# VH-VL binders against Coenzyme F420H(2) oxidase (fprA), part 2

Target 1, 148 residues: Coenzyme F420H(2) oxidase (fprA), of Methanobrevibacter arboriphilus (b1a7s3r263to410)
Amino acid sequence: VTIVYDTMHYSTQKMAHEIAEGIMAEGYDVEMFFLHEDERSEIVKSILDSKAIAIGAPTINDEPYPSIGDLMYYLKGLRFERTGIKRKAVTFGSMGGKGGTPASLGKDLGEYGFDVVDTCEVYYVPDEEENKACFKLGQKLVEEAKKI
Key: E = the ipSAE of ESMFold2; O = the ipSAE of ESMFold2 at other seeds; V2 = 0.75 times the mean of E and O plus 0.25 times the DockQ between their complexes.

## First folded at step 1 (VH-VL)

Design B3 (framework fv_duvortuxizumab)
Fold by ESMFold2-Fast, scan of step 1:
Structure B3 (fold): chain C 148 residues (1-148), chain A 121 residues (1-121), chain B 106 residues (1-106)
Amino acid sequence: as target 1 above (148 residues)
Amino acid sequence: QVTLRESGPALVKPTQTLTLTCTFSGFSLSTYGVGVGWIRQPPGKALEWLAHIYWDDDKRYNPALKSRLTISKDTSKNQVFLTMTNMDPVDTATYYCAHSRGYYYYGMDVWGQGTTVTVSS
Amino acid sequence: ENVLTQSPATLSVTPGEKATITCRASQSVRYMHWYQQKPGQAPRLLIYDASNLATGVPSRFSGSGSGTDHTLTISSLEAEDAATYYCQQGSSYPFTFGQGTKLEIK
């Protein structure tokens, strides 16, 4: 499974890490990409080769972080509904005010041909409960992907 | 303060279905990050995890027993239920329910006293 | 299934001494917990996430380790510490327990 994220703060990265641990705990490999550092072509290749994805971004000025928006536009163009499988997805992110980015990304992924299992949003820095919920989200994503 | 208490029949005949109830106080199973699990222990043997139910209604079962187990909850009554079908003498054990939360990385921090179930004809 | 093997199976120690119990997992563990069970009682959480003391647990209990190897240490043993100790991994389903280590105080 593939995890892609971007972050203004360390919070979304921490969430991505816990989701990855949950996925690995179920015996699956995970490829993790940080949009600020990683090449988009490698990210897209990983997504195409995966049965499940997790996309994370913080909310900035009540809008998705710009790099995630760019990735989403690219994914829309790939026409995932033409593939032989319906990939599972989750979205996640942190916020400091009015949130909504994970829910918005989930809606878009659903329209692009993904089966969105869940979304998770935390206020500022995830606490212990929220960190463990992210771990559990990774396990849930894998369990849903097994149904494909 | 968190407390849990198990209840159910003390004696079950082979092939019957066992139903156990966990009644709790001091927390709600609608609270983010909270879960309740069932664990059993045959006399003189190790602990065996059976099933878990979480605040988001996610249900997890031990694969070795999954076909026989159903976990459910009644959040308004602060109860969690476990049903186990086709009981056998080897299922004789003390059955515990336990609280878990993300703060302890879902380590089971508070346990009920346990209820002993004997499976015999 | 992640199989947890505890050693030793039985340990006999004098009050004031130190006891060490090891738990080895067949697969890497992200979250390892330790429980104490006294005869006729329900288990009690001692250590969560490898090294953190649960509420109300005396400081003579400590945990360490990562990956496949974890250890529970009890320093300055007291008579009340006579119990069976279990490790438990919460990293993957099914959750699994070790077979237990029975600690006897001479």
Scores: ipSAE 0.000, ipTM 0.535, lowest interface PAE 15.1, mean pLDDT 81

Design B4 (framework fv_duvortuxizumab)
Fold by ESMFold2-Fast, scan of step 1:
Structure B4 (fold): chain C 148 residues (1-148), chain A 122 residues (1-122), chain B 106 residues (1-106)
Amino acid sequence: as target 1 above (148 residues)
Amino acid sequence: QVTLRESGPALVKPTQTLTLTCTFSGFSLSTRGVGVGWIRQPPGKALEWLAHIDWDDDKRYNPALKSRLTISKDTSKNQVFLTMTNMDPVDTATYYCARIRYDFWSGYFDYWGQGTTVTVSS
Amino acid sequence: ENVLTQSPATLSVTPGEKATITCRASQSVSYMHWYQQKPGQAPRLLIYDASNLATGVPSRFSGSGSGTDHTLTISSLEAEDAATYYCQQYSSYPYTFGQGTKLEIK
């Protein structure tokens, strides 16, 4: 399972780590990528080799983080709807004002041929309950991926 | 000030169903970030996690025993229940309930009950 | 499942000495916890998340490690430290415990 995220604040990174823990709790390995630092070609390679992905980004100034747009464009180009493998996906993110990034990303991934299982959004920094929700999101993602 | 106490039958016959109650104080299962789990220990052997239930009613079971286990809670009474069906002599053990505390990264059992001994014998 | 193997199985030490207990996991572990159990008593949390000291636990206890190898160290052993010690992982489901290390103080 592949997790890709971007963040200017620590919040989305915290969510990514909780999702990873949920995935690992089910006995699966995780590759985690930070869009700000990791090469896009490595991220795409990991996604191609995965049955399940989690994509996260904060909502900044009521808009999605720009680097995620570039990734989504590449995912659209891969034409997963033509591959015969229906990958599972979840989306997640933090917000400081009006949110919407996880829902927007989920809609796009659905159009690109993924089965979007769920989304998760938190205000500023996740609290313990929201951390647990992210953990469960990871477990749900791999449970759904096993059905492929 | 957190305390947990197990209660249930000390003797169970093979094929019967065991029901254990964990009664606790000093915290509530309506509080975010906490849960209650059951762990058992056969005489002279290692600890084995059985199941837990969290503040949000999320339930997890040891896959090896899942078909035999049911965990539930009564938040208003500060109680958690474990039911285990089709008891066998190999299930003879001390059964503990413990609070699971979730921090940002993991869960750990920070307070334990004293344990209740269950012997399965005909 | 992630199998935790503790070594040594039994350790005999003198008061004032240092004891080291190792827990080796069959899969990588980020969240390893350590518990102390005295005869006839319930387990007691000592260390959580590899290296954090639990409330009320003496500073002579410490944890370290990452990946597959984790260690519990007890410096300046006291008579009250005679117990069985268990590691437990929370990185892979199902959650598992080691087989235990019995610490005897001579």
Scores: ipSAE 0.000, ipTM 0.509, lowest interface PAE 14.9, mean pLDDT 81

Design B5 (framework fv_duvortuxizumab; at its last look DockQ between E and O 0.78; V2 from the best seeds 0.00; counts 0 for: pae E 4.6 > 2)
Fold by ESMFold2, look of step 2:
Structure B5 (fold): chain C 148 residues (1-148), chain A 119 residues (1-119), chain B 106 residues (1-106)
Amino acid sequence: as target 1 above (148 residues)
Amino acid sequence: QVTLRESGPALVKPTQTLTLTCTFSGFSLSTSGVGVGWIRQPPGKALEWLAHIYWDDYKRYNPALKSRLTISKDTSKNQVFLTMTNMDPVDTATYYCAHTKYWGAFDIWGQGTTVTVSS
Amino acid sequence: ENVLTQSPATLSVTPGEKATITCRASSSVSYMHWYQQKPGQAPRLLIYDASKRATGVPSRFSGSGSGTDHTLTISSLEAEDAATYYCQQRSSWPYTFGQGTKLEIK
């Protein structure tokens, strides 16, 4: 499983790590990338080799952060629907206003050929219950990916 | 080829602050998914996980000790630091740093450094 | 906190025999990790993700189990296997270790 995220004020980073822990708890390997620190070509390579992905971004000023848009554009161009296997996906993020970034990313991934099994969005910083929900999201992603 | 080595004072007085350094080679904390953890072992006792730091500077702490622990890194020097405040004789232990990946096992350990807390 | 309880605390066996060490978790663990620690040495990763042997670990070591009950088996003991063995979980935060099982050779 590949996790890609961008973050402001560390909320989405915390969510990404909780999702990773949920995946690892099921015994599956995780490759995790932070968009500002990691090379885009390696991120895309990992996604191509994965049965499942998790994509996260914060919502700032009611819009998705631009770095995620670049990745989404690239994924659109790869035309995953042509592979004959519908990879699983989840989306996640934090919000400071109306939110909606995880749902929007999920819609886009669905159009790109992914089976989006769930989303997770929190207000500002995840609390203990929201951390547990992110952990369970990782477990759910693996559960769905096993069906491939 | 991956190696880690702990360093720091062997003797610390009660209430003092302990700072330990993990110096490593054969891997980079700039590599995605890589982390370094700290684990301690009191004499004759079980292992206790203390803290973890990842390549993206994400940090985790044992909640029983969180108020006393700070972990940080200097990627350019291949070092990770652990600071523990308000040392007590019960904190006497061998302290290890260890390499991890995103599958959670501590696959390579340092040799350990023994810290004694005594007047 | 997911508490790991190992049994037995001490195990004394003759060379060539089978040793079985159990690790019981207070909450379900999908995959358990196991470490070996010989006297005066740092721990060594032995088994990860329940059943995968770490690099250089002899085939006589195996891990098994699911849910709350996990087992490390050494199928034919050698004198060099005298050590303390620890289980470790990361299925829930915080990560915890078992209290250890000391394996002695008669």
Scores: ipSAE 0.225, ipTM 0.713, lowest interface PAE 4.6, mean pLDDT 82
Fold by ESMFold2 at other seeds, look of step 2:
Structure B5 (fold): chain C 148 residues (1-148), chain A 119 residues (1-119), chain B 106 residues (1-106)
Amino acid sequence: as target 1 above (148 residues)
Amino acid sequence: QVTLRESGPALVKPTQTLTLTCTFSGFSLSTSGVGVGWIRQPPGKALEWLAHIYWDDYKRYNPALKSRLTISKDTSKNQVFLTMTNMDPVDTATYYCAHTKYWGAFDIWGQGTTVTVSS
Amino acid sequence: ENVLTQSPATLSVTPGEKATITCRASSSVSYMHWYQQKPGQAPRLLIYDASKRATGVPSRFSGSGSGTDHTLTISSLEAEDAATYYCQQRSSWPYTFGQGTKLEIK
């Protein structure tokens, strides 16, 4: 399983690590990528080798960081629908206002050939219940990936 | 070859603050997915996980001890630091730092440093 | 907290025989880690993710189990296997270790 998350926010970082803990609790390997433009080829290679992915970014109205957009554009061009495998996906993120980035990313991933099984968004910093939800999200992702 | 080595005082008095240094070689704490953890073992007792720091500076602490622990790193010096406040004789133990190769498994350990807390 | 209880606490076994060490968790653990610790030494990772051997671990060591019941098996014991063995879980936070099983070779 491949986890990719935006570099800008501690809350999204915390969610990514909780999801990773849930995946590892099921005994599956995880590769985590902290987005910046220099690592795109490694991220794509990891996704191609994975049955499941998790993609996270915060919702920020003023300055969405371009790294997640670059990745999504690149994934669009790879035509995952032609691989014969509908990889499982989740999206996640934190919000400080309007929200909606995880749902938007999920819609895009669905169009790119992924089966988006869940979306998780938290307000600012995840509380303990939201941390548990992220952990369970990782477990759910593995359970769904096993069905492939 | 991956190695880790703990250093710090062998003796501390009750209420004092302990600072331990983990110096490592053979890996970088800037590498994606890499982490270093601290584990202790009282004489003749089980292992207890204390804290962990990841390449992206994300930190986790044992909740029973979190008010007393601080973990930090200096990636350029290949060092991780653990500070534990308000030491008590029950904290007497061998303290280990360890590399994680997989999320949550400690695949390479330091030799350990024994810390005794007594007046 | 997921409490890990190992049994037996101490095991005395003849070289060439099989040793079985169990680890029972208070909450389900999908995959268990196992460590060996010889007197005066740091722990050594033996088995990770329930059944995968760490680098340089002989094939006589194997791990199995699921849910709350996990087992480390050492087939064809050798004198060098005398040590204390610990299980460790990562299925719930915080990470916890079993209390240890001391293996003695007669």
Scores: ipSAE 0.240, ipTM 0.705, lowest interface PAE 4.2, mean pLDDT 82
Fold by ESMFold2-Fast, scan of step 1:
Structure B5 (fold): chain C 148 residues (1-148), chain A 119 residues (1-119), chain B 106 residues (1-106)
Amino acid sequence: as target 1 above (148 residues)
Amino acid sequence: QVTLRESGPALVKPTQTLTLTCTFSGFSLSTSGVGVGWIRQPPGKALEWLAHIYWDDYKRYNPALKSRLTISKDTSKNQVFLTMTNMDPVDTATYYCAHTKYWGAFDIWGQGTTVTVSS
Amino acid sequence: ENVLTQSPATLSVTPGEKATITCRASSSVSYMHWYQQKPGQAPRLLIYDASKRATGVPSRFSGSGSGTDHTLTISSLEAEDAATYYCQQRSSWPYTFGQGTKLEIK
């Protein structure tokens, strides 16, 4: 399972790590990439080798983070809908206002050939219940991927 | 070839702040999934995880000690720092830093640095 | 927090025998790691993710288990295996270590 996220804010980063803990609790390996630090070619390679992905970004100016938009455009070009396998996906992110990035990313991933099983969005900083929800989101992603 | 080495004061007085440095080679804390943790061991006692920091600057602290701990990194110098405030004789221990990848297994450890808290 | 309890606390065996150390968690663990620590030395990773051997670790060391019960088995014990062994879990936060098992070889 591959997790990719970008943010200048702690909240989406915390969500990414909670999702990773949930995946690992089910006995599965995870690779995580922070677009601010990690190379796009390695991210794409990881996604190609994965049955499941999680993509995260906060909502800013009512739009996804620019780096995530760039990644999404690249994923569209790979034409995953042409493969014989429908990879599972979840999307996540934090918001301080209107929100909508996880839902928007999920819609796009669905069009790119992924089976999007859930999306998760939280206000500002996740509370204890929202951290547990992120953990469970990771577990759900793995359980759905096992069906492939 | 991965190596880590801890450094800092051997003696600390009660109520003072301890700062430890972990200097490493053979890996970069810019690489996806890579992290460095701090673990301590009082004389004759079990291992206790204190804190760790990852390539993406994500930090986690032992909840029992969180108010006293700060972990930070200087990626360009291959260094990770741990600061612990209000030292007490009970904090006397050998302090280790260790490499980890993708959360959890500490596969390569430094030799440890001993810190004694006394008058 | 997930509390890890190791048994036995101390184990005495002779060279060539097999030793089994158990680590019991208060909650289910998918990933258990095992470390060896000799006096005056830093811990050394032996087994990670329940059953995978770390680089350079002899095949006589093996890990097994799932759920709340995990074991480290050392077959054909050698004098150099005298050490304290610790389990560590990463399936739940915060990460915790067991209290240790001292293995003496007579």
Scores: ipSAE 0.417, ipTM 0.786, lowest interface PAE 2.7, mean pLDDT 83
ESMFold2 (binder alone), look of step 2: mean pLDDT 91; pTM 0.932

Design B6 (framework fv_duvortuxizumab)
Fold by ESMFold2-Fast, scan of step 1:
Order: C-alpha cells, then sequence, then structure tokens
Structure B6 (fold): chain C 148 residues (1-148), chain A 123 residues (1-123), chain B 106 residues (1-106)
C-alpha cells in the first residue's frame, strides 16, 4: 500500500500516519512518501506496484496544493483505466476554510481508473475522533483492496 | 549476480500453444520489489513488451495480446512461465525474460536480460 | 499507446566522433530508458530514468531530455559501440520501445 501526501502545518501528515497505522493493523506493509522531500519517480513506481493508494493534501485558498497537481498529472498519463487491475484509493486532507481537496482528488482518481473507496477531510488539526476515522479509513482501504 | 535463462520449443506449428520457461538465480520473487518481464523481438524488428509478474503475484499484460497471454511463477524453483495461445507465423521472434527491480539503481528498467530463446512458427 | 520514434534510423560515424540519437514520444515521458543491443546478443541497459547511467556503463554515454523529446549522446565513439540502440518509456502502459537506431562505425 502506497501513501503519498503533502502538508503545510502538519495536519495532513498526522492523518497520513493514522491511515498507515490502520493499514498496518491489518497486517499490510506501507510505503509512505512526503511530496516535498521524496523523489517523484519513486512515488510513481510505488503506485504502479500497489493495489491500493492513499493521497493527501491540504486545501490552500480553496485550491489543491500545487505539488499534488504535478503528481496527479503523471498519474493521468499512466492510463490506469487501460490496465487489468482497478486499484483502490482513498483521499484525505486538512483545511482551514472552505475545503474540498479530498473530494476533488477523489473525482480525478476515479477518472484515471481508480476505484475511490472513501475520502476524509478535517478542520485544521484532527481531534481524537477524527484520528480514529483516519485509522478506520486505512483499514477500509485494505479490506477493499483484498477484493482485487 | 543476477542471471536469467529462457527455455522452450524452437519450432511451433500455427494454432498451437507456446509455453516458455525463465529460470533465474541471484534473486527471489518472494522478495518485495522483485519482478520479471517477458519481451520479444521479431527478426530485424523492434522490442515488444509482453507481460510482467511481480513478487506478490500481480500480473500485467500488453493489451494487444492479453487474451492470448498467461504469465505465472513458481517461486520455490525460481521460474517464471509465459503461455501464448493460438500461435501464428507473425509470432516468430526471439523471446527474452528480464529482471525488473524497483530500486534507484535501475529505475524500474529491465536491468538484466536472459540470452533469449528463438521461436519459429512454421507456416 | 505511447509511440516512440527514433531518429536517425541508421548512423555511420568514425571513432572519436560524437553520436546523437533522439527519441520522440507521442505522449509526455519523464522516465525514458536506453538499451544497447549488439548482433546476436540480448539488450544491455545503458541509461535509466532519462539521465542516470547504469552500473558499468562508460561515462561517454549520457542521456537527457524531458516531455516528448529525449536524447542519447555518445561523446567519443569507440569501435565497440557499434550496435542498435533502443529507447523505452515506462510512463504509460503498455511499456513501449522505439524502433531502434543502428550505429555503424567505419
Amino acid sequence: as target 1 above (148 residues)
Amino acid sequence: QVTLRESGPALVKPTQTLTLTCTFSGFSLSTSGMSVGWIRQPPGKALEWLAHIYWDDDKRYNPALKSRLTISKDTSKNQVFLTMTNMDPVDTATYYCAHRPYYDSSGYAFDIWGQGTTVTVSS
Amino acid sequence: ENVLTQSPATLSVTPGEKATITCRASQSVSYMHWYQQKPGQAPRLLIYDASNRATGVPSRFSGSGSGTDHTLTISSLEAEDAATYYCQQRSNYPLTFGQGTKLEIK
């Protein structure tokens, strides 16, 4: 399972870690990538070999974070809709205002050939219940991926 | 040291099924990040990717040939198999198996190739 | 599919000269690989992910490019470089190769 995220104030990173814990609780390995420091080629390689992915980004000025846009462009180019495998996906992110990035990313991933299972968005810093939701999102992603 | 070797029949009649075996050493397909692909090359023509199998038994096929191809592995014997149905003279080619690791040192390229096995489809 | 077109189809050069082979993709490619194939032999990886030299490959081989245009350059040709060179993309499935460029050394 591949998790890719970007973050401004660490909230999306906290969500990524909780999702990873949920995946690992089900006995699966996680490759986690932080878009600001990790090489894009390695991220794409990991996604090519994964049955499930989780993509996260904060909403800035009611728009998705630019680094995620670059990744999404590459995923579109891979034409996953033409492969024999329909990979599972979830999207997640934090917001300080209007929000909408996880839903927008989910729609795009669906067009690129992924089966988007769910999305999760939190206001600023996730509270205890929202951390539980992220953990469960990871478990749900793995449960759906087992069906591939 | 990674090595791969292809084996199979040199001659196949039209409409028959071809089965090729790739036997390798120096890595295991039980190791995360290891994978093996099949590529063919008709005489005097370009390379064509056929299929790929991953350590977790996930498989990918060239869509143009997917209905005719089956790739499988026997991890305990370090072997990968390719089966191609309904052979035709245009399938005459040298067939290669190649190692494709997921590491920075090869960029998911086919870094080590077998010597190739020539398959002629008689008409 | 992403079609790769190499130019020139054939190239004849003298030892010590520079050779440039281009690969044009019908769709954008960030991850172009290059292989060398001598007659009767299997392909050998030269360059991966546009510009990285594979283990054991001489420094005279270099790759560059992004998007639809990629280039393999051999800065000072030697007799042993006579071979057919292929580009290969991994940005799109199916994986595809160029038609090849035959390099002859006089």
Scores: ipSAE 0.000, ipTM 0.495, lowest interface PAE 18.2, mean pLDDT 81

Design B7 (framework fv_duvortuxizumab)
Fold by ESMFold2-Fast, scan of step 1:
Structure B7 (fold): chain C 148 residues (1-148), chain A 120 residues (1-120), chain B 106 residues (1-106)
Amino acid sequence: as target 1 above (148 residues)
Amino acid sequence: QVTLRESGPALVKPTQTLTLTCTFSGFSLSTSGVAVGWIRQPPGKALEWLAHIYWNDDKRYNPALKSRLTISKDTSKNQVFLTMTNMDPVDTATYYCARTYYGSGRFDYWGQGTTVTVSS
Amino acid sequence: ENVLTQSPATLSVTPGEKATITCRASQSVGYMHWYQQKPGQAPRLLIYDASNRATGVPSRFSGSGSGTDHTLTISSLEAEDAATYYCQQYNNWPLTFGQGTKLEIK
């Protein structure tokens, strides 16, 4: 399983770690990436080698964080929708204003050939229940990936 | 246990249509994610994928042969069928059916194969 | 289509030795499957999703690789391992197989 996220805020990072804990609780390894330009090819390699992915980003000025947009554009170009492998995906993120980034990313990933299982968005900093929801999201992602 | 078995004519004349049946047990094509595919192998040559049919009746065909191929199923009888039109001597091969899965494409159980010879 | 090229075409080894078979894809492959086929028999799944051994497959078989280069390794070869080995990709339609590597044991 591959987790990719980018944020200047602690909140999305905390969500990524909770999702990873959920995946590991099911006995699977997690490869986690904090997205930046130099790591794009490594992230893509990891995604190609994974049955499941989780992509996280906060909403800034009603838009996705710029580096996530770059990754998504690159993934679209790879034409995953034309392969026999339909990887499972979840999206997550934090917001301070209107939000909507995880849902938007999920819709795009679906169009790019991923089977999007769920999305998760929290306001500001995840509370205890939202942390548990992220943990369960990781478990759900693995349960769905086992069906491939 | 899981078993698959191919059946059909051993000899086909050029221009005729070939119809093959795959009968299986130990699993159902009503199970989400399950599929059956057809693969052929000419004598002494490599394996060539022909077509897939999924539990939801979704179908995939090898583009090189798509105009000649039709795959179908009868879930209640645990059977999958392949028809191939305009047979030619180059289509002489052993034809296999095998179980596969949505998203993974691996063939984990294979039939024994049925040999089809195309000649006048 | 994604063309898979195997090397070598034929490999002759002594029992107890190690055999390495390479599969090169014309397009990147995240997961490669490997099959063993003995004369007169249907292929048998050995390795799936690059490195997972199929049920009943001995530990001497292992797979590795990503992208365009993938490898099947058979350590401590036994006489029963004489067969033709095929790689298979499922990243691209149509599904494709390599041309096969014939392993002969002296």
Scores: ipSAE 0.000, ipTM 0.496, lowest interface PAE 18.2, mean pLDDT 80

Design B8 (framework fv_duvortuxizumab)
Fold by ESMFold2-Fast, scan of step 1:
Structure B8 (fold): chain C 148 residues (1-148), chain A 123 residues (1-123), chain B 106 residues (1-106)
Amino acid sequence: as target 1 above (148 residues)
Amino acid sequence: QVTLRESGPALVKPTQTLTLTCTFSGFSLSTSGVGVGWIRQPPGKALEWLAHIYWDDDKRYNPALKSRLTISKDTSKNQVFLTMTNMDPVDTATYYCAHLKGYSYGYYGMDVWGQGTTVTVSS
Amino acid sequence: ENVLTQSPATLSVTPGEKATITCRASQSVSYMHWYQQKPGQAPRLLIYYASNRATGVPSRFSGSGSGTDHTLTISSLEAEDAATYYCQQRSNWPPTFGQGTKLEIK
């Protein structure tokens, strides 16, 4: 299972870690990538080798982080809709105002050939209920991926 | 399609125990991320959350009523049960069960509701 | 518990007009859910996660807001929109509902 995220503050990273805990609770390994630090070629390879992915980004000034846009552009070019396997996906992110990035990413991934099973967005820093939601999101992703 | 239906007694005497059954179709409580919640509405008043149960048997109760409530499920029969002890006239309400769609729908997002069952507590 | 207060308590509007319902929380809410309840019926989910429309909900319904102040807007009201509308928070356990806003169409 591959998790890819970017964050300027700490919130989206906290969500990514909760999702990873949910995945691991189901007995699966997680490859986690931080777009600011990790090489895109390694991220893309991990996604290609995975049946399930989670992509996260914050909304800053009512816009998603540019690095996520760059990744999405490459994923579109890979034409996952032409493969025999419909990979499972979830999207997540934090916001301080307008929001909407996880829903937008989910829509795009669906058009790129992924089966987007769910999304999750939080205001600023996740509270206890939102942390639990992220944990459950990870479990749901794995359960859906088992069906592939 | 997802459907839920509540059943139970229409009249309960004070101090008795109420047991309600929610029977559903169109989804399974063996599916990760799904749950069923119970909500009540006294005549002319606002909605009040009672309890919920998720696919993994995660149960939570409204703290104001926790000592009186028990929620359980029979996944193979597509049923969820709510038991409430020591009934009082103030517990008179329409009781609903509802489908909880994953955490990403918003923790406790309720997209499909049963029609409700009215419970009157009177001597 | 997080107390939700809706305003106004009652709205009377003409078909084609816009209605705005506000929900104020005693504690910050990340996302507000909104439900519609017609007389004698169960509630129906309209908006989840502050601004997302539930399946089958007309585009004239929209949600917005953050922190303690959230809003449900219904543009170009139809006669069928006569109902009581409830906000619901999930940021703090237990989940709580507003007291409701009754919308009457003239």
Scores: ipSAE 0.006, ipTM 0.564, lowest interface PAE 10.5, mean pLDDT 81

Design B9 (framework fv_duvortuxizumab)
Fold by ESMFold2-Fast, scan of step 1:
Structure B9 (fold): chain C 148 residues (1-148), chain A 118 residues (1-118), chain B 106 residues (1-106)
Amino acid sequence: as target 1 above (148 residues)
Amino acid sequence: QVTLRESGPALVKPTQTLTLTCTFSGFSLSTHGVGVGWIRQPPGKALEWLAHIYWDNDKRYNPALKSRLTISKDTSKNQVFLTMTNMDPVDTATYYCAHRGRYYFDYWGQGTTVTVSS
Amino acid sequence: ENVLTQSPATLSVTPGEKATITCRASQSVSYMHWYQQKPGQAPRLLIYDASNRATGVPSRFSGSGSGTDHTLTISSLEAEDAATYYCQQSSNWPYTFGQGTKLEIK
């Protein structure tokens, strides 16, 4: 399972870690990438080798972080929709205003050939309920990936 | 169409245990993400959240009352139960069960009034 | 716990006027919800997640705010709006409600 995220104030990073723990609780390995630090080639390689992915980003100026947009544009170019095999995906993110980034990313991933099973969004800093929801999101992603 | 209905005793003596049942229709507690909560309201006072239970049997309790509360479910019967031990006259209230959407309560039962008196 | 304080405690307005009810939290709140409760009835969800109107709720009801200060606004009040209004937060565990604001229409 591959998790890719970007964040400004670490809220999306906290969500990514909770999702990873949910995945690991089901006995699966997870590779996590932080777009500010990790090489795009390594991220893409991980995605290509995975049956499931989780992509996260905060909303800034009512738009996803630019680094996530760049990754998404690259993924669109790979034409996963033409392979006939649908990798499972979830999207997640934090917001401080209108939000909608996880839903928007999920729509795009669906058009790129992924089977998007769920999304999760939180205001600023996740509370205990939202942390539990992220953990469950990771478990759900793995459960769905087992069906591939 | 979502409906919920509370049932239980109208009168409880101090120190006794209260057991309330919430019976619902229009949704299932086997559905991912679904939850049911209990909220109470003493006469003329504010609403107080007590507990909620999720589809996967995860449970949350109000810390002020946690030692006295147990929430459980019977998914096959579309029922959620709340038990509250060591009842006191200050626990006199209308008790509601409600469908829990993402962090809010969108459908409520009519409420059941519980009076605690000797 | 995150304590929610509503103001005013009571409000008396004339039909057609605007009512504003505020909810002040002791800690920052992102997930604030508003309920309407008429005498003898269960609460009814009006607004969820600060500004989203629940299904079937008239457009004259709106929510706004962020951080510690949130507001419920009822524009062009109608007689049927006489009720007690409660805010509720779900940003911090445990969930808490405000003490309520009683809205009376003359």
Scores: ipSAE 0.008, ipTM 0.519, lowest interface PAE 12.3, mean pLDDT 82

